VHH binders against Gliding motility regulatory protein (frzE). Designs and how they scored, part 12

Target 1, 240 residues: Gliding motility regulatory protein (frzE), of Myxococcus xanthus (p18769r270to509)
Amino acid sequence: DISNEVREQLDRVESDLHMLRDDAFRFVRRNDDGINTLHGNLAKMADHVAEARLVPLSTVFDAFPRAVREMSRTQGKEVDLVIENADIGVDRSMLGDVRDALVHLLRNSVDHGVESPDTRQQLGKPLNGRIRIRVRVDGDMLHIEVEDDGRGIDPERLRQAAISKRLINAVQAAALSEREAIELIFRPGFSTRDQVSELSGRGVGMDVVKRKVETLGGSVGVSSRIGRGSTITLRLPQSL
Key: E = the ipSAE of ESMFold2; O = the ipSAE of ESMFold2 at other seeds; V2 = 0.75 times the mean of E and O plus 0.25 times the DockQ between their complexes.

## First folded at step 4 (VHH)

Design v21 (framework vhh_8fcz_2)
Fold by ESMFold2-Fast, scan of step 4:
Formats: sequence, structure tokens, C-alpha cells
Structure v21 (fold): chain B 240 residues (1-240), chain A 124 residues (1-124)
Amino acid sequence: as target 1 above (240 residues)
Amino acid sequence: QVQLVESGGGLVQPGGSLRLSCAASGFTFSSYEMNWVRQPPGKGLEWVSGISYTGSTTTYADSVEGRFTIIRDNDKKMVYLQMTSLKTEDTAVYYCAKDTYYYDSSGPDAFDVEGQGTQVTVSS
């Protein structure tokens, strides 16, 4: 015979199972709703991020006049910085790498490109060096040019340096065109200096600049005339 | 006008020591890395040692590491090379040079020599 106590016990177990089933169902539904809400919120966040991603290069360039002034004083030089088309936009995610690359180029122009005032006077140049940053759009690519009116790049000095550093042998060096010799600045291990300047920190070389730009889907070019200056061009996608 | 005047060279026996000096003028000395480079008889220029503009970092060619010490005095506009345990292979004209004038060629092997040089001869 089924006692009243056993029936009450079965009724309690049945009620508890019903409650557990309902709780489990609510938990699964709540988690599914949560996942769908998270997917929706992430998609909206991604859309908002994409809409806000493109920003003017002036956000990078605004610090450069002071930086060039400080670099120039450290080297005992006077340098005028001219910036053109700073309002052109680039993907926000690229700003840090673009800033780092341009700081290296500006440092190279001040430290190695632009001559001392005494040397410039001897050469009949204006005492103040000029560095120009120019931005232009070509299709879906940005070209950021850093130009100086300094001493330029000597291909023969670069050949000698690469041979001495054992990056290439004398036969390989002699076979390089002038353009290929100038492009030696981008070779890994070309710069052996740990520090270019104490204020600039550790020297990282143009090979690091090239690697960063290539990681962004871009390329780096160089153009130079001995005694008249150099232009380094960063070619970057405007959006990622 | 950049001027670099080297001194302190001479004839020394193998295993001997010399101290080279370079007096700099015509530029902001404390803003440039300074280097010693040498030219052995019948050979090209080879880099020997470099010192950062503050003096906190020094670099040496493998052939002289542990034997030579580069020092600078920014107040006096002087750079020095302390040479010990000299070998016959160290025979060369020694020049001091400020860092290179070329884009990203500030590495040890791309120098314009600005000084008159000082002759070091290691022989019996």
C-alpha cells in the first residue's frame, strides 16, 4: 500500500524536478538570448568602430614641429618643417605605426640629412634646413613623403658600409645599380648602432620602418640627389 | 668649419700602450657620436670604436674589443682612444670622425674622415 507519507514524498520530488527543469530551460534560453545580444552588440560596436576609424593625419603630425625643433637643437642645427595636406585621413588602427615610422624619418633627416649651419653656409645653401612632409592620395593608397634639402645619399658610401658589415661581398656590391645601392639602407643589419641619439632611444634603422610599413600592406621608396637632399616615401593603404 | 686634430701616435713595441687624442671644433660636439677609424698601409678605412654623444654607450670592432677604450669629455671637446696590448696589425693612421652624414648609415663602417690623422706604428 502506498502510504500518505510516500505520496507526499513523490509529490515533493515531482515538484522539485519540475522546478529544476524550468530553471534549466530559463538558464539555456537566457544564455542563448545573452549570446544573441552579445553578437548584436559586437556587430553594432564593429560598425561604430568602422565608421569612426578614418582620422586626419594631423593627429600624428601635430607633435612634429616641437619634436623637430628639439632634435634640431640637440644637433646644433636650424630646421624648418613644412607639412602639406595633413587633413587627409587614414585608418585609426595605423596611426601608431605611421607615427613611429615618420619619427624615424624625421630623426634621420635632422641627424644625417641636414648639414650644420656652417657647412650649409660654405655650400651656399640657406642656413636653415628644410624638411617637408607631403601627403597625397593615389587611388586607394596614401603616399607620405618626407623630403629634406640636405646632403643626400652617396651610393658608394652605402656599398662600402654593406661590404664592411659583411651583408654583401665586393662583387655583389659592384653589381648594384645606384638605386639598388641606396636601397641598402633598408637591409636588415645595415645599422649596427644600439642608439642613434640618447634622446631618441635605441636606434632601430630603416629596416624596421620598411617592415612596419609592409606589415600594413604598404611599401617604402627612396629618392636622393647628392648635395640636394633625399625623399623617403611611405605608400600605405588609406583603409585596412 | 669642422676641424678634428688627432695626436698621440708614435712608434711602440708589441704589447705596448698609446693614448690618442682628438680635439674638435667648428660644430656642436656634444650633439654627435664620435668615432675612431684607421687606415692600415695599403688598405681602406676600417672602423675601430664609437661613443654616443653622452658617453653612456661605447662600441668596438671585434679586433680591438677588450684592448681599446674610447672616452669623451664634452666640456673640453675631446675624444680619446686608450690603446693597450698593441699588435703589429694595429699599425695604421688613426683618424677621429664625427658620425656619418648619410641617411640611416650611422653604422660604424660609413664614415667621412674630417681630421689630419695620427700615425701608429707597432714594431720592434
Scores: ipSAE 0.006, ipTM 0.140, lowest interface PAE 9.5, mean pLDDT 78

Design v22 (framework vhh_8fcz_2)
Fold by ESMFold2-Fast, scan of step 4:
Parts: sequence; structure tokens; C-alpha cells
Structure v22 (fold): chain B 240 residues (1-240), chain A 126 residues (1-126)
Amino acid sequence: as target 1 above (240 residues)
Amino acid sequence: QVQLVESGGGLVQPGGSLRLSCAASGFTFSSYEMNWVRQPPGKGLEWVSGISYTGSTTTYADSVEGRFTIIRDNDKKMVYLQMTSLKTEDTAVYYCAKGLSTYYFDTSGPDYFDYEGQGTQVTVSS
């Protein structure tokens, strides 16, 4: 039958057309992948240009001696501020977040870390408290340490505060390790510093500091000795 | 400088009890969390228990909760692990471990420590 022969020919033509279409699709996709790679390379080049735009942390730190002096006077304390390696650079786009985090850490050290002169005298410490900001670079990461020689962080006090604020119950508090108890300072609702303060003009809790640092691809560390002080470390990429 | 010396391990039958001891020196013992960790034959380290620097807070791995008790004596610079209802799966080298000097909040997994002792072998078998 002639109609069967015509149908077989049409079937072959349709198969050939489908094959041609599939080949064209693969060619277009391969070219699109090439364009995406080019766009990625341009973005990396832009990042390299941004790295050339690092600015010294001294642009942030220069205001801190006056700020610490004002904070100290408000609390009736005497505090000495020492800054090390201020010439190390950071991506300009991160300066605002770094400044905000450090101001909060300095305020915490003055308000909660450093004891009154009378208390320090009773403990055999120098009357003036000391806050040290130390910057170091390790690979492509920037470490900013804020250290005070104050009362230190007491995990037991943090557990009791969390119970008092009804963030956790007594059973949950008793189950926290020392590290987990210290991490309570980063829980939403633990800090009352979300209120606008007289010096900062805008309240920022430790939970906000942690979120900002993590958004930048960094982390926050803590080291503390009861009666000898605390160190809060911000680890951040030097460039984004 | 930091030294941790474990003792009290040995062979014990299933259902038995042992008390491990750890003598610490070379650091301010009363300022650090202390932990017990263990390494079963052919496996990695697993955290067992922790105790706060004051001794008021204790934590335990689910596998040992209700069977083990961690205790410390800051005056003697000792930490202990009282083990009861021992199982063959508790067979391991047990290490006393000093808590971290610095904690980082991006670290996932079990609680970390910065120094381990030499270990003491616990074998639960007949």
C-alpha cells in the first residue's frame, strides 16, 4: 500500500526534525553556560577591584577613645583604652557593621565588664579598668578582639537570668554546658540593649551583633575568666 | 604544662560499676569546664559528660544519661566519672578533657575541648 510508504517517510522526516531541534537546544545551552561563566568572571574581577579599596580600621577606631571616656564618666568608672594594629584594612562596605558591633562591645565592657573603682580596689586590681582592641589577620580572615580586665562572665549568673526572664526553665538551664550558658547572651530577648541608650542613640543587643557578623560570613567568639575579664572576638572576611 | 592523669579503668562485667578519676595540674582548675570523652575500639572520639567550673551544672550524652555521674572537687583538683549499669558498648578508652579557653559560636557538633589526658581503658566483658 502506497499510503503506508508515505507514512514511513513522514515518520523519518519527523525523527530527523526532532534530532535537529535537540542538537540546536544543546548548542544554545552550551553558549548560555559560556555567558554565565563570563558573568561569573566579571563578578570575580569586580571583587578583586573591591579588595583594592580596603580602608584602615583606624577610620573607625579614631572615635573610640572619646566614646569610651564618655561611657566611663556616665558609669562613674575610669577606663583606659588601648588599640593595637589599627592600620589593618577592611572592605569599606563592612565599616558600618564593624563600627556598630565594636561600639556595642565597648559599651558592654564599660557597663557590665569593668567594676567600679571601689570594687576594683577591694579586689586588689588597678583602679582604672583596661579595654584592649587588638586586630590581626589570619589568611583571608580578620580577627578583632575586644578584651577587658573586668569581672568576667559567670555562666551561673546567665542561667539564672535566663530563668528569671522566662526564656528557659530550671531543668533546661541545668542541662546547659558552660559554653551553652555563655551563648545565652546571643539569644533574642536576653539583652535589654535593644532600647535606645543615651550614648549610642540606637540600642543593639548581642543577638543583633551575632546576626550581622554571621551575615558577613564571620563568627563571634568569647573567652572569659571569672574576676580577670572577658574577650569577645569578631572573625570576619577581610573583603566580601 | 597542662597535665591530666586518668585512673580507675579496668575489666568489669556487664551491669557492674567503675569510678574513673582525673588529676589535673598546670592550669587554674576552678576556671574551666571539665569533660569526659571516650574512644571505642575502631571508632572516633565521642563526648560523654561535662561539668561546669563550679560543679553546679552537669551535662550528659543521651547514651549515658541516668547511668553516669560526673563530679568535681576543686580543692583537690580532681574530676570523677561514676559509672553504673555498664554495658559492653561502654568499652572504650576514657579521656579527661579540659574545656576550651575560647568558644566560637559558628562551631557545630559536640562541645569542644582543648586538651586531653593520656586515657584509661574500660573493658566491659565477662
Scores: ipSAE 0.016, ipTM 0.407, lowest interface PAE 6.4, mean pLDDT 81

Design v23 (framework vhh_vobarilizumab_d1)
Fold by ESMFold2-Fast, scan of step 4:
Structure v23 (fold): chain B 240 residues (1-240), chain A 126 residues (1-126)
Amino acid sequence: as target 1 above (240 residues)
Amino acid sequence: EVQLVESGGGLVQPGGSLRLSCAASGFTFSSYEMAWYRQAPGKGRELVAGISYTGSTSYADSVKGRFTISRDNAKNTLYLQMNSLRPEDTAVYYCAKDLSTYYYDTSGPSDAFDVWGQGTLVTVSS
């Protein structure tokens, strides 16, 4: 009767509401898929724009074999240079600072890290020294490692030098860990003479390398083993 | 094979000017920091001016504003323009290509003897 007509009407309304909800759900999902696709396309465009500003590090590294040969010849040393992943790119605006830092690191490895052939023979090492430049990307950060198989960094010599330069006293020096002592190489004034400190700090020393890298939003690390060599790591944003 | 040849020294009156040149050979000149040192009679060696391979310059306080260091990478030549010369500028001036101190050993500044030139004498006197 009337009750059955009312129930049929309610069933019809229920069906219509269900259909409206399904249509609304499909519309929202379709729009969400469109927004997600648009967002993905914008992210890909941003990546392509960023990649278009990158220049391969080979632009800098291609000169290094000749430079290392000339540095080595001046010191009476033989050095093998190995470069890994030179095709990885960096922002063009950073190339000069990256080149400056790496040339300084290579010079330090040749002049101070790698021992003479006679010394290497006495130590049972290959007569030719080895320098390796390795590039890695981790997220948005570029890691450039300059490794040598030379004499390594002596923390005790660094402590004594810092005392003699009056950068720290003997008590402060003795309190430094091995790593903290090695990090003295980055301290302002460590590679400077009192009367020409501005000149020595400008264009020379590891404190200049650290400042350049930090200005680019990066950091510098050091790892060393006496008699086994040293690794200096530059961590830099790949894009500015 | 590495050779640095300084020239341009001489006798000049106080307030005068001289330009020193350093002809470099046997290495990639454009890849190295270069410097001028001087040694006055009875004094130790003093670093006077330095120039990076990108052309950034630095000066000792005693010469700042009077001396200008420059380089010509195409000619492998380093220059020192010396203006407003004083009697205390009298010294032998040396060209050097290595300003790095010993990075892995801190027993002192590098003795860059093999890369230092023969020197050129500058005398400032009436």
Scores: ipSAE 0.000, ipTM 0.127, lowest interface PAE 10.0, mean pLDDT 78

Design v24 (framework vhh_4orz_3)
Fold by ESMFold2-Fast, scan of step 4:
Formats: structure tokens, sequence, C-alpha cells
Structure v24 (fold): chain B 240 residues (1-240), chain A 124 residues (1-124)
């Protein structure tokens, strides 16, 4: 009998331990679910806070059609501006730097990129030049592309200019790929060296655009084909 | 979702020509820069050619004046015309979507490779 009573006591202990284990597992699952829910709620709140700081790029872009028209008239050129995805937002604190960079890129496209109507006619191109601003989102990064269908960038002219300005020697210049040669436009002192008075302040060359974008945690790239045009891409974090 | 399918590789004698094709799907093809990369046995993957969404092109010095990259946005295709092939061009060739925001960044991590590539073998 005693043996049976001991076995029944052990069975009760085993049952109690099983119940305690199940209760512990349910507690851990409930806590894990609670932690996951809290994490999800915090992530959603962070997204809502970040989104509340965003301002549509149209806030900046709405002035560009008029600006490009004035730049074009001053240069005796005809330029059509197309803007895509202007409703995409960017952090309010970045608006001034983004505006300044894009205005500079638009001016470069009008002043240096797009050929005169007479030149375009001689080359068999449409008489009106085209500038396109395209915005796209990749995760939390914005890509703002400024494209023109103008004369493009001549890598050989850039190599020779860099040698003449003593930024690189002939051996270094010859070793650059076409892409690397075109990237010389971002080199400090390259675009403004010959045109800036010795006593003048800093210019607003492509090196300044690159510096501004990099300060915002972004990057800048260039792609060009001689006679076909150029594309400058600004990659920027959507939120800081 | 994103799919890149390379074709057109094969065996060719030095001095010969091949044309490679890439069929793209699953993304807005006309909005992205496209590239060709290659990887020879026992070597790192290297960039070969790039084409912007507007048709602007760039080439690695090793293939300059021999290769021509082109695209057809209506068909979502990228092609690589390879002329004056050398034994050193022997590699698996990959079509890639450009992820780089620096146009001088030609490292393999700057490119989004989805396919298995197409083998090019150049005999001497």
Amino acid sequence: as target 1 above (240 residues)
Amino acid sequence: EVQLVESGGGLVQAGGSLRLFCAASGFTFSSYEMAWLRQAPGKRREWVALISYTGSTDYADSVKDRFTISRDNAKNTVSLQMNSLKPEDTAIYFCAKDLSTYYYDTGPDAFDVWGQGTQVTVSS
C-alpha cells in the first residue's frame, strides 16, 4: 500500500511539474508576443514620426519650370523640363541643400549641357533641349536624377584640363577610365580654378554639390556620353 | 520577382565576335542603369560595361573600343556586342542592375546580379 501511495504522490508531482512547465511556456510566449507587439508599435511610431517630418519635393520643384525658362532665355536656348514623381517627400531640414544642389545642376545643364537650337539642328537633334528630373525611392534612400540630352562630357577634355591645372600628371590621367575621367568634375578646384578671382569667395562648382550631398549622408554620381547628354544622380537619405 | 536571364555565350576563337543578351523582368527596366560583369575562374568578379536609362555608356579599360553595350527599353533587353575577343575575355558574363549611386564605383558589390550568367570561352 505504501508503495501505491508513494507512486500516486509521484504521479501528482509529475502532473504539477508538467502544469508549471506549460504555464511557464505560455508566460514566455505571451511576453515574447508582448515584446514583438511593443517593437512593432515603436517601429510604427518611428515611421509615423519620420513621415511627419517629410515635405514633398514638389515644394522645391514647383519653382523649377520658371527658373529653367529664365535660364534658357538668357542663353538663347529652348529647353523643355519634365519632372517625374515630385510627390515623394524628403526631410524638411534637407530642403535648402537639395534645392541649391538641383538649381546648380539645372544651371549646368542649361549653360553647358544643352546646345543652341542651331547647333542641335546641325547635329540632327530635336531643336528643343530636354531636361528631366526623376525621383525614385529605394528603401529609405532617395535617388534624384537630373538628365539632359545635350552635348555630354568629353572625358579627354577633362583629362587635359586636369593636367593643365596640375591636379594630376599625364600618366595618372591616361590610367583613368572614362567614368573616372568624367568624375574629375567633382575634384576640388577643378571647375572653378580658372574663373575665380584670387580674392573671390568659394564658388558653387560640382565639388560643392558633392560636399553638400555627402554632408547629408548621401552620394553623387555622373554618367555621360559625348553628344548624347549627361545624368547627375543625387542619392540622399529620405530622413536624417 | 526580379529576373535577369543571360544568353548568347559560347566557344569562339581569338579575334572572333559574340553577342550576349539579357532579358529583364520584375522591375521598371527603363528607370535603371544596366551593366555587364564577368568572372574568370579563380578571379574576382569585375565590371565590364554600363548603360544608363538614357543610353549613355561606359566601359572598363580592358574592353574599351572592342565591346558595345546597348539596350531596348521596349523589349526590356540589354545586349553586349563583343568584338576582337581575346583569351583573357574568357569568363562567365553576368547582366546586372546598377545599385551604385557613384558612377565611378565599379566594384562587384555595386551591382545587383540575379542570373547564373552565360559562359564565354575564347580559344587561342
Scores: ipSAE 0.000, ipTM 0.118, lowest interface PAE 12.9, mean pLDDT 78

Design v3 (framework vhh_8fcz_2; at its last look DockQ between E and O 0.54; V2 from the best seeds 0.00; counts 0 for: pae E 5.9 > 2, unsure alone 62.5 < 65, grease 24.8 > 24.2)
Fold by ESMFold2-Fast, scan of step 4:
Structure v3 (fold): chain B 240 residues (1-240), chain A 125 residues (1-125)
Amino acid sequence: as target 1 above (240 residues)
Amino acid sequence: QVQLVESGGGLVQPGGSLRLSCAASGFTFSSYEMNWVRQPPGKGLEWVSGISYTGSTTTYADSVEGRFTIIRDNDKKMVYLQMTSLKTEDTAVYYCAKDLSTYYYDTGPDAFDVEGQGTQVTVSS
């Protein structure tokens, strides 16, 4: 019966949503524990590198393969992580902020960027998602790129979302270039919701990542293609 | 289980009026922004209007501003779209949608999660 079939489908959806919520909470708790462990390890390492300003990014990156595996497992996804140029150094005082920003970007790629295996198969993509972290030095600046081959960002959807949240009006939205529309993800309040709940009150979004990077004297960039993925670029001073 | 059931559509002449209704259940209705989106024949989903969880703020697409009014009744768990001065280009299946996503990756081509069958509005002479 259509009515019974609809009720069964809705029961499955509710069950799936509860499961995803529980998985997200377990993921956040595990991620927080990992960050606390990394903070402790980084604090210990600071004593050993008191005479050296720069510490290899591998100090941060070595935890990422395990973190991505755990993130992927809780979401029922398979994701390949590739890290390039991990030996490039950064100011030791920045390690915690760099780690926090990158963990947030990795989480966004796994949870939201990379599609489910079934969706990827339907779209003709490899079943395994791909995340690449690439480090490059340009003068006295570091460029850290986090790239995924996921669903990408739709600039038109972002324009509509910003209008619906009254962050900009329709005239302002229409005047934005494609790049400027994608950069709406960094606007204060874009990741905030009209709903208020204890669980949603954490307040970590792309605007927080941008502010943290800017506080370090850097900048954040984004590029994306619908259906082909997204790249977030962090530009940071190598030395403070 | 989240349920959104749209109603109130029909055949109307240009310049006419219709009131669409959306009955919500399975979630804390008063904690979510509600939206109306539409799908014209052979086209993708288009956002039409939004209303905050308290009803204190409303937003509209330029094409409907001044002609459409979005209203909610949190006690009845209902959201409404009052449509006036209807035009042939307003012909579409209308859906109500919970909370437009503002997160980084959920603004892709499938960003609008419409769960009901919608309600058909046909404006023709």
Scores: ipSAE 0.007, ipTM 0.151, lowest interface PAE 9.7, mean pLDDT 77
Fold by ESMFold2 at other seeds, look of step 4:
Structure v3 (fold): chain B 240 residues (1-240), chain A 125 residues (1-125)
Amino acid sequence: as target 1 above (240 residues)
Amino acid sequence: QVQLVESGGGLVQPGGSLRLSCAASGFTFSSYEMNWVRQPPGKGLEWVSGISYTGSTTTYADSVEGRFTIIRDNDKKMVYLQMTSLKTEDTAVYYCAKDLSTYYYDTGPDAFDVEGQGTQVTVSS
């Protein structure tokens, strides 16, 4: 009869709808799998491109032993430079900034960090000062440490210098921890400004280096112990 | 002995151009940031521009940005200052200088080692 025919037709429609739904789910899954595979393959291709753009740090570090030797000779000092893991690569676009920062750090260590041989003897240190550049990769971040075994950074001198430069007042200076005081070396206006003369311009200083490193997505750190030396750490993305 | 010898100055009309040169000797040139400073008539020294060890970073006083370009050549131990769109206010004796380095902090008022005689730049109609 008519009522039975309608029911059977509704059953057929329901069955067809179930099949259509199943086909649609299968189609969506197949497209999702394909999209995920494509995303995975694109990620692998991006990794290959990033690796191909890396240039070994040795391309800039190879000049450093000669530079340190020349600076040491001019200062009447004996300084050994040890470079570790210079074969690690970095994006070519960062080489100039890395080179500038490291030359600055090396010069400061030789000229002002490492003591004269006579002073080192009186302090019971090896007559040859030591500067060590160490490179490591931590995830996508490159860490470059420049360590010397010189006099270290005196946080009280930094507090007093910051007061003299009018960057902070005496109350603010007294509130700084030793770590915070040492970080004053990165403060804008600290390294290249003198507010007691009409020459108030700026050159390239550690605050500029820090800003450049931060623009690239990195950071700069410092640690130091009086009489034992200092370490400056540059943290940069290995690849942009 | 550190020597910095400036040259290239002269008399120029407003809007004109000059290129200053600085020949360096007696120190490890590539290990120092280099700067141009100037002394206007009857005034003290005024910083103009600076350049990093390799030339990858340059800085300029606001009064000259966009008009002056600092360049260095470490092989020839030379620093240059390309000046364009010169103004009467740019009239000064120009000196090149290396920074006085400290162990990450500046302990005194004299941040620059100015040793040369300078080169006179005069901008006038």
Scores: ipSAE 0.050, ipTM 0.365, lowest interface PAE 4.8, mean pLDDT 81
Fold by ESMFold2, look of step 4:
Structure v3 (fold): chain B 240 residues (1-240), chain A 125 residues (1-125)
Amino acid sequence: as target 1 above (240 residues)
Amino acid sequence: QVQLVESGGGLVQPGGSLRLSCAASGFTFSSYEMNWVRQPPGKGLEWVSGISYTGSTTTYADSVEGRFTIIRDNDKKMVYLQMTSLKTEDTAVYYCAKDLSTYYYDTGPDAFDVEGQGTQVTVSS
């Protein structure tokens, strides 16, 4: 009969639809699994490429002891340089900028931070000044600390310098904490290259160091205590 | 002791090119940023261009940007200034100079250490 035949055809159609649905689900699952696996493998390959580009910081740091000795001799000072964890790597493309920043920091510490031996003796400090470069990695970020045991940064002198340069007024300067005053060394305007008719402009200063580091995706910090020394901390991505 | 010897100047037509050289000795060359400064006739010194310790960063005065290129070679202790599209206002004595380090409490412009005799560049007619 007609009723039974129609029922049988509807049952077959329903069964076919169930099989098509199941096949479609399996197809989607297999494609999703394959795409996820491909994405995972591509991520691993990207990580391996990034690691292959890393170069030990010792490739730039190895010249620093000699440079510090020359700087110290020129200034009549005695300065020991200690470098820790220089085997840690950084992206090759960053080496020049890292070297430039660190040479600037070392020159500032030797020339202006560390006191003469006679002054250090009067202050009860070890005759030899000390500069320490310490490297560590935290996640994907490098931390490079450059510490000296020199005179430190005087926040009051920085307040006065900022007033003299018309960067802030006396009320604003008085409102700064000591830490905020010390961070004025990073402010554009203390050492910014400008075109001048009588005087050479210069872009070398801590604001330039900060901008170089920020261009690389990092940050710069400072801590200092008068009479005890200063620490500049560079945070940089290990790979670009 | 410290010695900076400039060379490569001369008389050039407008639109021409010239390459200046600076040989350095008597100091730790790689520990200093290097600069070119110039003295136009009857005027004071003007900063022209600067280059970082490794050469990774270069800077230029607005009047020369795009026309001049500064290069350093730390192995040979040399600084160069490649000048192109020269103009009559580029006429000057050009000096090579090293930067002094920033003193944290310094409130004025730093003086460049100009040691050499300079090299004359004349762009005329």
Scores: ipSAE 0.018, ipTM 0.421, lowest interface PAE 5.9, mean pLDDT 81
ESMFold2 (binder alone), look of step 4: mean pLDDT 78; pTM 0.784

Design v4 (from d5 with S31I S56K; framework vhh_8fcz_2; at its last look DockQ between E and O 0.06; V2 from the best seeds 0.00; counts 0 for: pae O 6.8 > 2, unsure alone 59.6 < 65, placed apart)
Fold by ESMFold2 at other seeds, look of step 4:
Structure v4 (fold): chain B 240 residues (1-240), chain A 127 residues (1-127)
Amino acid sequence: as target 1 above (240 residues)
Amino acid sequence: QVQLVESGGGLVQPGGSLRLSCAASGFTFSIYEMNWVRQPPGKGLEWVSGISYTGKTTTYADSVEGRFTIIRDNDKKMVYLQMTSLKTEDTAVYYCAKDLSTYYYDTSGPSDAFDVEGQGTQVTVSS
């Protein structure tokens, strides 16, 4: 009697509990699907916002040919400037710092990298020096290369300068690879505040350029071959 | 031809203030970093302050930081040095200079500390 009725009621309760479990699984799955959809939509919106903040590098690069021309005439040199991929964009907030760094690099190439026409003729080089700015994007990183075809950087001269400035000793200098020696140009105390000079600073050095770029979340590299020229590479996040 | 004309110097008491001016011509001013350097009596040139071509980045020698302010006006081709809390040690001839960039690699030839082309302006701080 009554015992059978209770058992039937317990069977119904068990069935109801299984159904609630199944409903809970379906609810969790729908939430996971919705969360994945939301993440996808947010990613698309973030991409659109980041792209809207980008400004073509041509907005600052367009002044460079005139600047190089003026620097060249002041130095009695002839230098051609080639700019590649200036249509690539960068976050608007970085434009001033990028401009500052690149003007410094261009000046160094004209003033101290590219040889006089007489010297270039003696070396069998084209009379017109060349500076090339190349821009590319790898993932979220922007690469700007400034390359000249000038005298290049002599690693041995850098080692000797570092010894003279008492930044390293001769054993330490000999242990540096060519790449490491060239990177001394970024060392604080090496390129600015030369103790041999009566002047205590020049305002801008490669350590300052590196610091500016690193403040933006990037890095600076150098590559050079004596007699063939130098390349400075700025690596920056395309957007902040 | 590059021309830099400094002015605004004079005699002041310790703790006083002066504003130096530098008028530039003969080059495209707005693309050069500009600097102030000084020559104390019987000593060589000392760098004082520098300013980026946009004016957004300024640098100062340790001895003047907090007391001097460098400013530029690209439209008027002017650089200024606002000096406050002057000390007798600030007595010098002050020059403005455009930047000579030799910093990222060593090349052959004579090294030049930087390019001073004006006559300078005398600042004298004394009781």
Scores: ipSAE 0.016, ipTM 0.193, lowest interface PAE 6.8, mean pLDDT 79
Fold by ESMFold2, look of step 4:
Structure v4 (fold): chain B 240 residues (1-240), chain A 127 residues (1-127)
Amino acid sequence: as target 1 above (240 residues)
Amino acid sequence: QVQLVESGGGLVQPGGSLRLSCAASGFTFSIYEMNWVRQPPGKGLEWVSGISYTGKTTTYADSVEGRFTIIRDNDKKMVYLQMTSLKTEDTAVYYCAKDLSTYYYDTSGPSDAFDVEGQGTQVTVSS
């Protein structure tokens, strides 16, 4: 008969359909595997590019000991600068901003933070003041701490200054916690208009430093104890 | 309590000289920047001069630069303002002040955050 011929055709069609199905499944699986591999490889390449753009902080920090020595001499002080972990890298595009921010912080510590040798003797402190720059990496974030062992920040003086500058009223000032009061140094209007421009070694307020760091995707913090000193912490993405 | 006692003012002819004194007590004088501010007749407070806690950095308003010299003596807890070549527009009550702001804020310049506690000392420059 002729029924056997029809069955043979149907068998061939079924075999072809099974093969097409198997090929389609293999195509989808291979395509999915390839996409996942490509995503993984692209992520690895992005990491390598970011790492290749990193430049050690020492390239800008190496000038700081001379700068602090000059500032100290001008102010009649003895201040030691200690820099830790400057071999840690940061995106090259951020080096200038980091340099400017840290020069500003160092200037504040020498000019206003660290006491004169006579005052330090009266307070029972080592005659040489100390400023410490410490760098560390926590995940994707670079932490740069600038610490001095000077007079520290008095939160009550900050409250009163903010009232005098009309940044807040007395009720608002009284409601601030100690931490919130210290953070007033970052408030716009704490600096004079002559000093609110670009980051530089002269006339830069802490509000400008904070704004620039935040533009880079980071944050700025402050910690202080009266009589024991202050720490400013810059948090920045290591890669931009 | 913080006390700032100004003295040394008086009546002087144009071109004359005066030396103002400010005696400080009630705080650790040697770790604060000190300033002179003045209040001309019928006007508000005007910053005149500032001096760092070491005494090595001094600043002056444009109107007095070259004519006034600010000096401090940390041992005696005194601030002085040596005024020369006085003009009639220098007539004012002069106050000694210490800064109220944080050491992360440059306070040289306008008198936005000064702690004016004293009675002041009158300087009158007239012919």
Scores: ipSAE 0.016, ipTM 0.237, lowest interface PAE 6.6, mean pLDDT 79
Fold by ESMFold2-Fast, scan of step 4:
Structure v4 (fold): chain B 240 residues (1-240), chain A 127 residues (1-127)
Amino acid sequence: as target 1 above (240 residues)
Amino acid sequence: QVQLVESGGGLVQPGGSLRLSCAASGFTFSIYEMNWVRQPPGKGLEWVSGISYTGKTTTYADSVEGRFTIIRDNDKKMVYLQMTSLKTEDTAVYYCAKDLSTYYYDTSGPSDAFDVEGQGTQVTVSS
């Protein structure tokens, strides 16, 4: 008993409801797509702004071959410097601290790491020492490795030096693993105990390198094999 | 071979002045910070003053601030310590020292953090 006019009215109401539902779903999807597009565009803009602040590490590294040659010749040593991935960028604000840290590491490798040619010949090593700077990116972190093929770090000598400097006692020193003993190089007061305070924070030890890197949100690592060399790793955020 | 040769010490009355000199050879002088350290009779080494490799930044121990001036001449490979208003407590052997060693590869040294390479120059302040 439903008239054709009542059926047509019901069909129209049902069609209008379907259209309203489709429009609502289209509006919600369009808004969601718009928000997702906006988030994508903001991320791209943030990346472009971050990239605009990055300066290639070659800006710092280009001076190092000359500096290493001068340090080496002056000390009667022959050292080859190899630099890998110098085109990787870092935040411009970090360049000065990165330069200072790396100059200190290069000086330590030339002055203390690499043996004289005569000593290297007696040990069956190539006459020329090798220092390698290698840059790697892992996610948001930059890894700068400074490696030498020199004498390495003796954990027992570090334990003895720390006891001698009154930084630890003999019991504490004996309890350290080899890795922990090597990490003594980063201990405050290890290199220049009394001068650090008098130099108004201008100490030149590995503890200063560690503190500068930590201030930048990074960390410092060391690995060494006696007679084979040492690697110091600076881990830094690529952008601040 | 790194060589540092100190000179200019002597006997001076309190309130007097002396100029110490350090002649450097065997290393690239212009890229190293230079320091003066002293050893009073019967005491250990104490740091006196430092100068950056460019000469633009100088630092002094509180005991000598305002009385001593450290200067360098990179062309002549010289570092100087101009001492004024000298006191009896300034009596010591004075040594020139290249960038203070970190010991981080060679740690067999004594507790004193200073590697002094020259024989030093004696300063005696006496009335």
Scores: ipSAE 0.006, ipTM 0.135, lowest interface PAE 9.9, mean pLDDT 78
ESMFold2 (binder alone), look of step 4: mean pLDDT 76; pTM 0.770

